VH-VL binders against a0b8k9r932to1074. Designs and how they scored, part 5

Target 1, 143 residues: a0b8k9r932to1074
Amino acid sequence: NNLPLDGIVFISVRDEDKAEIAEVARRFVNAGLKIIATDGTSGYLRGSGVPAERVRKIYHGSPNVLDYIRRGEVKLIINTPTTKQSVKDGFQIRRSAVDYHVPYITTVQAAKAAAEAIEKALRGELTIKALDEYHREVRYRAL

## First folded at step 22 (VH-VL)

Design c1
Fold by OpenDDE, fold request of step 24:
Structure c1 (fold): chain C 143 residues (1-143), chain A 122 residues (1-122), chain B 107 residues (1-107)
Amino acid sequence: as target 1 above (143 residues)
Amino acid sequence: EVQLVQSGAEVKKPGATVKISCKVSGYTFTDYYMNWVQQAPGKGLEWMGWINPESGETDVAEKFQGRVTITADTSTDTAYMELSSLRSEDTAVYYCATGYFSFDSGYPFDYWGQGTTVTVSS
Amino acid sequence: DIQMTQSPSSLSASVGDRVTITCKASQDITNYLNWYQQKPGKAPKLLIYAASSLQSGVPSRFSGSGSGTDFTFTISSLQPEDIATYYCQQAYDLPLTFGGGTKVEIK
């Protein structure tokens, strides 16, 4: 089970997804998860009243998202395709996600499914259906 | 329509420097990294490096480090690859290429320049 | 660096034949493998991305499959216009690396 019930969620999404992801992020925060995000994403989240720590770009040095991943602190990555993200950073984050077995989500609907599953899990109401939906949407490279 | 148009063929002597250009159109130049790929005659493709046109950040493959300089001019939507200390082994076709990065799709080179032939001979 | 071993280096087949090319990575690169077609004197053309996704406008006779370290490119029915050299490329990690290529000819 790769459903994160605690820890950090890293979010980096394209502009058109930020509004919907802000709601998802709010649900994560309410569920007890911590949000770290790229500059643009974190700014939007904070502007929407969602606590989100800005994480520096990888090429700007440490600490960055890779550090959090390597420490095992990042439990989920939400990354919707955007040209605003450093491609090199993307390569490194993606590689690290695989290396450290951190699941990642690339769509808004998958992010919503994750939030739903997490909330249900915390309430002890997790169903096979909800979990199955989460696993169908999340990308995870098993050992 | 996306187009990558490279400069014309070059003939150089050993030890010289060549600078190839790649002018883009049909998309926002700064939104995508520009890659350079070398292909020696009858040989395969070899990634040389890339540039983030927006920031100017570059990466160069170890094989070419010290001899390759990749630059970008955002005012003209043109990327450049400069190769110095030319050797006969540098005789090749050089391509600029770009693509879209995503966690799902990876990083395919969707668009390629037509290639620039560089001949190094005494 | 990730080494990409492509086989065979060349093949000759008849029109209508099923053609299979293999690419093996030195490490697990699941999902991040591209296939290109290069005709003589032309730039490479993307055919398959993400191991099995067909690029827009590419004929359905081209396909890709595989995961982990082993990947396969297939032409279900070889056509005369398919004479070219095909390359696999990993985009899992830097530096980006290509297979050695497979030259496909018609008998």
Scores: ipSAE 0.837, ipTM 0.930, lowest interface PAE 0.6, mean pLDDT 94
Fold by ESMFold2, fold request of step 24:
Structure c1 (fold): chain C 143 residues (1-143), chain A 122 residues (1-122), chain B 107 residues (1-107)
Amino acid sequence: as target 1 above (143 residues)
Amino acid sequence: EVQLVQSGAEVKKPGATVKISCKVSGYTFTDYYMNWVQQAPGKGLEWMGWINPESGETDVAEKFQGRVTITADTSTDTAYMELSSLRSEDTAVYYCATGYFSFDSGYPFDYWGQGTTVTVSS
Amino acid sequence: DIQMTQSPSSLSASVGDRVTITCKASQDITNYLNWYQQKPGKAPKLLIYAASSLQSGVPSRFSGSGSGTDFTFTISSLQPEDIATYYCQQAYDLPLTFGGGTKVEIK
């Protein structure tokens, strides 16, 4: 039930996933969603022609991704595993996502399923299959 | 093969300082936080704190605040934990440990050093 | 800090018995709960992460379940090599905290 049809998607992904995620992010933008991203991800997305706002790292202060989450502005998080992300930041973002009921996605496959579901919903074509695919690929605390 | 190799056992007097090393091989040292865990005799495991070897930033659990210093030397791929003002209650095995953070797996510790026994006696 | 209460503190069982250990968190930690095995004189070994996910190379007789505050670790058929102390550990929030441990012995 947390299909994001508007709002902000936070994206922070490993280098290997950036090309495929850029195409998914383009589909989100075309659907009316906004993208915020960490430094390397935001740079790649902008270089690929996908508008993305760079978000400040948590230790640099406000406004950062935690501020957006706590205000209810982030509707979806896409974060594939990487060694380059601060583990402390990861704990804080994950805790905030759980506390504020923000769904998260950890694979490219799940990100593609989310894009498909959003596009079908906007065309009035969302099916039980498309929604089930999205829910299987997205992580929640409880659904 | 990932290895975390710790320095050998130490016998210390109360009030002294001990510095334990944890040398890493088999992965890029700066890519993973290093954690320190205390296990006192007859007690369980207790997290002491961690360091990001890339930035040098640390966090220390409240119980150990003021007595524990965690450092990393990226030229030797070695983390250190220093415990000062030793008490008899600090007699324990000390482990370094690391793992891979993700939203799915949490932060389990996949790799542990062999442990360093510190005995504090007068 | 999140307190982890583990029960029982020790148990004895026969080879082939089903063994169950519980771990209760002082607050909701979703599924961010790990289980470790520690044999005498050795470092802990990760068995289960995210409450129910079996670590690679760990025998299938080990399992975990639970979410929220109540978690269960099970050995479906106890083997002699399972003599160890078992610890739960929450990885939801800092500081990371462990349960008090459960010593498992063979009768």
Scores: ipSAE 0.534, ipTM 0.807, lowest interface PAE 1.7, mean pLDDT 88
Fold by ESMFold2, last read:
Structure c1 (fold): chain C 143 residues (1-143), chain A 122 residues (1-122), chain B 107 residues (1-107)
Amino acid sequence: as target 1 above (143 residues)
Amino acid sequence: EVQLVQSGAEVKKPGATVKISCKVSGYTFTDYYMNWVQQAPGKGLEWMGWINPESGETDVAEKFQGRVTITADTSTDTAYMELSSLRSEDTAVYYCATGYFSFDSGYPFDYWGQGTTVTVSS
Amino acid sequence: DIQMTQSPSSLSASVGDRVTITCKASQDITNYLNWYQQKPGKAPKLLIYAASSLQSGVPSRFSGSGSGTDFTFTISSLQPEDIATYYCQQAYDLPLTFGGGTKVEIK
């Protein structure tokens, strides 16, 4: 459960959260993180000027999100639930996140807290309080 | 109001086939997987499989492989489970069930059909 | 497949008693465990999801705890309407599997 300072963030969020998540994703990119996302999310992010690589659905081949997780490249998952998500894919991603110890965030609020903590860490401003806030959001909501 | 309404009770002989329907109302049928659960008399619950009504893709538990066919008809918002080559051990109540998946939820089934009793005798 | 071992298979308790049911998974399932109540002749009803989260409309006398392999379901003060069979269900991996059930009766 480490603060991710490099690597890939996987983002797949419901339509209602896309606008706020695009702002968060921009902060991740500015911090040096890379974004991979599912079709609808990646399209929205790119249309908003945020670079994001599209990942394929698990059954449509490689590379898909499971491949990135298994290679240790995904350092954080941001997933706000939607009715449009394949339940089978959801089981596979969730199991892989557990198996490979990838933290996950399920709310916009937690995503904003993560971005704040990462930015502070990069500026050398990270405090015990800021780190506790990040871990509280992840621990109480996702882990 | 969400409702899952199943077809009525069936009495069958060994070797026959039964097809149970589960008609959905109160939510968008294609947005949620439909699950099927068997409960033999005096015994526990057993997951049989599921279908994604949007894509038609299914998964069936190994115990039921080769005998169970799960389908969905999006024009009538109805899921079906067909069990063939019936045995006396298939006497049970059969449920359709659905729920909301999320990383937080553990995929609970918060909506269940009323159950369909299938009796296989002789 | 993940086996769910539920204990006890049955119990009798008095109205007002604390009732405890346990469920053990054959492997670590984190907190992906649900609890259902089933009254005679009725479909199961979801009480608790994700090991400890109470479903909307479920009385607060019901609770759940645990993570990993060992899970506990508690009725803090048994009521006559709580006569039912209770099932745990893991939702960590496919196939989804249920515990054998615990029949709760009032003595």
Scores: ipSAE 0.446, ipTM 0.784, lowest interface PAE 2.4, mean pLDDT 87
Fold by ESMFold2, fold request of step 24:
Structure c1 (fold): chain C 143 residues (1-143), chain A 122 residues (1-122), chain B 107 residues (1-107)
Amino acid sequence: as target 1 above (143 residues)
Amino acid sequence: EVQLVQSGAEVKKPGATVKISCKVSGYTFTDYYMNWVQQAPGKGLEWMGWINPESGETDVAEKFQGRVTITADTSTDTAYMELSSLRSEDTAVYYCATGYFSFDSGYPFDYWGQGTTVTVSS
Amino acid sequence: DIQMTQSPSSLSASVGDRVTITCKASQDITNYLNWYQQKPGKAPKLLIYAASSLQSGVPSRFSGSGSGTDFTFTISSLQPEDIATYYCQQAYDLPLTFGGGTKVEIK
């Protein structure tokens, strides 16, 4: 239900997290999920052998990350904080995620928990512990 | 130590222009948006707009469009807010402020300048 | 634009009293609400972000709660140095907007 077993994961993370997130993204791809990412993140992922589609910045027009969210294609967002992200773009993406009920993850720990839960769900081995860990680390609309 | 130091108080006539500076130290100027906030006497705070010092991109609140120009000089780590066609209702304290955006914390303003009083009188 | 309605506009309380301030948003803003303290003649100071997260170095007598449209700021035991005006601010969407403020004085 709230666990994404298919669809697109949008990834935009700070440089310090890219190595760990690349391994998480590989697990998502192996599970059948697709990755879209911002320029720096998509470049790193591709260089690590993880297929990822680069998305346009919002001011360059369509298709950009907002288009994917509005079409219901993005099922999970992974975004770790960075000073280098456009604050204006950040507001637009966050608002769209809330409006379209897309869960978001802001830490490497939560991203790892999500990958674990997805893998176990696909094997039919999902446990209360794996779901509890996933829900503890993932953010949703607060109400 | 992060500091935002603003230029001194100004007294202006209606129709004039004022330009307020905000000198930054203690962090990388181009990494954080700079915001401007107006506080009229006895009134609350009102966001005027912001600039990304790296790109020069600005957004100005509708109320101030056409009269406010926000700029940044990356060679001196200084942001500026220029308000033209001054009216008596522009009498206020003006603050520069900055913060860190994230999906979890939103965009709180961690650091504020000391404020610049602008008085517009006939 | 998201309007923030803050109440009361002013209050007087004794040292040691519990003080409660409310802020209502004109639409659901999730938990993207900040609280600032402004002492006379000074710039605002961030106390609480994300509705309930205490900023580093802020005394534990300050707290915030709420989500959606209704938010509460509390001083559990008012101190003399807490004389100030308190503002909420939504950080959900642009333009950023503030509540009208609550002036807190000691009786």
Scores: ipSAE 0.551, ipTM 0.819, lowest interface PAE 1.7, mean pLDDT 88
Fold by ESMFold2, last read:
Structure c1 (fold): chain C 143 residues (1-143), chain A 122 residues (1-122), chain B 107 residues (1-107)
Amino acid sequence: as target 1 above (143 residues)
Amino acid sequence: EVQLVQSGAEVKKPGATVKISCKVSGYTFTDYYMNWVQQAPGKGLEWMGWINPESGETDVAEKFQGRVTITADTSTDTAYMELSSLRSEDTAVYYCATGYFSFDSGYPFDYWGQGTTVTVSS
Amino acid sequence: DIQMTQSPSSLSASVGDRVTITCKASQDITNYLNWYQQKPGKAPKLLIYAASSLQSGVPSRFSGSGSGTDFTFTISSLQPEDIATYYCQQAYDLPLTFGGGTKVEIK
């Protein structure tokens, strides 16, 4: 069971997904999770009224997303495909997510399923079905 | 419609330099890293390095450091690999290759140039 | 550097046979492994990515499986056009590295 009920969600998504992801991020914040995000994503989220802390790109130094992952603070990564992400940075973030056992989500559908599962868990209504939906949509290295 | 078209075969003497081009069409050149791969006769494939055409940043595999220069010209959508101080063991086919990085797919190379044969002989 | 050990180095099989090729990684690479087909005089062609995902336009007789360190590539029913050398490649970490290749021939 790796459903994040507290901690940090890292969000970095393509422009086309930002509006739908902002709604998901709001649900995470309402559930008590914190958001960190890269420049364009963090700007969009804050402009939409969703509190999100900006993190530096890896080559800009600390603090960056790798620092949060290495400290065990990041509990979930939401990263939809984009050509704007450095491939080198992508290798580093993916390697860290694997090394530190952080689940990742690559679609808006999976992000919505995660929000629903978290909300149900907080109400004590979590079911096998809700967990199955979440696990089908999330990507992570099996422990 | 995606094409990676490489320059023609070259014959060089030991100690010379070769510069191979890879011209791209059918996608936005600056959106994808370009990779270079060596295949010596009767041998397998070996990654030489890559370039981010947008920034010009490169990484070169340790074996090739100091002899390989990878560049990109965004005005002509062309990547280049230059190998200096040629040796007989550099006789090989050289490929440019590209792909799309994602957390799900990894980094497969779904587009390859046709290859450039470089022969190093006296 | 991650070493990829591919076996066998060559094989000969009849049309319709099941062909199996293996790759072993020197460390856990999760599922970040690709399979390529290279016909004589041609560039490699991507068949399988992420260990088991079939590239678009690739016939369904090709498949891949495995995770961690042990990976398998299978041709369920060998066809004459499958004469080629097959390579695995890890895409877990830099430098990217390839297996030594498996030459498949028809007897």
Scores: ipSAE 0.535, ipTM 0.807, lowest interface PAE 1.6, mean pLDDT 88

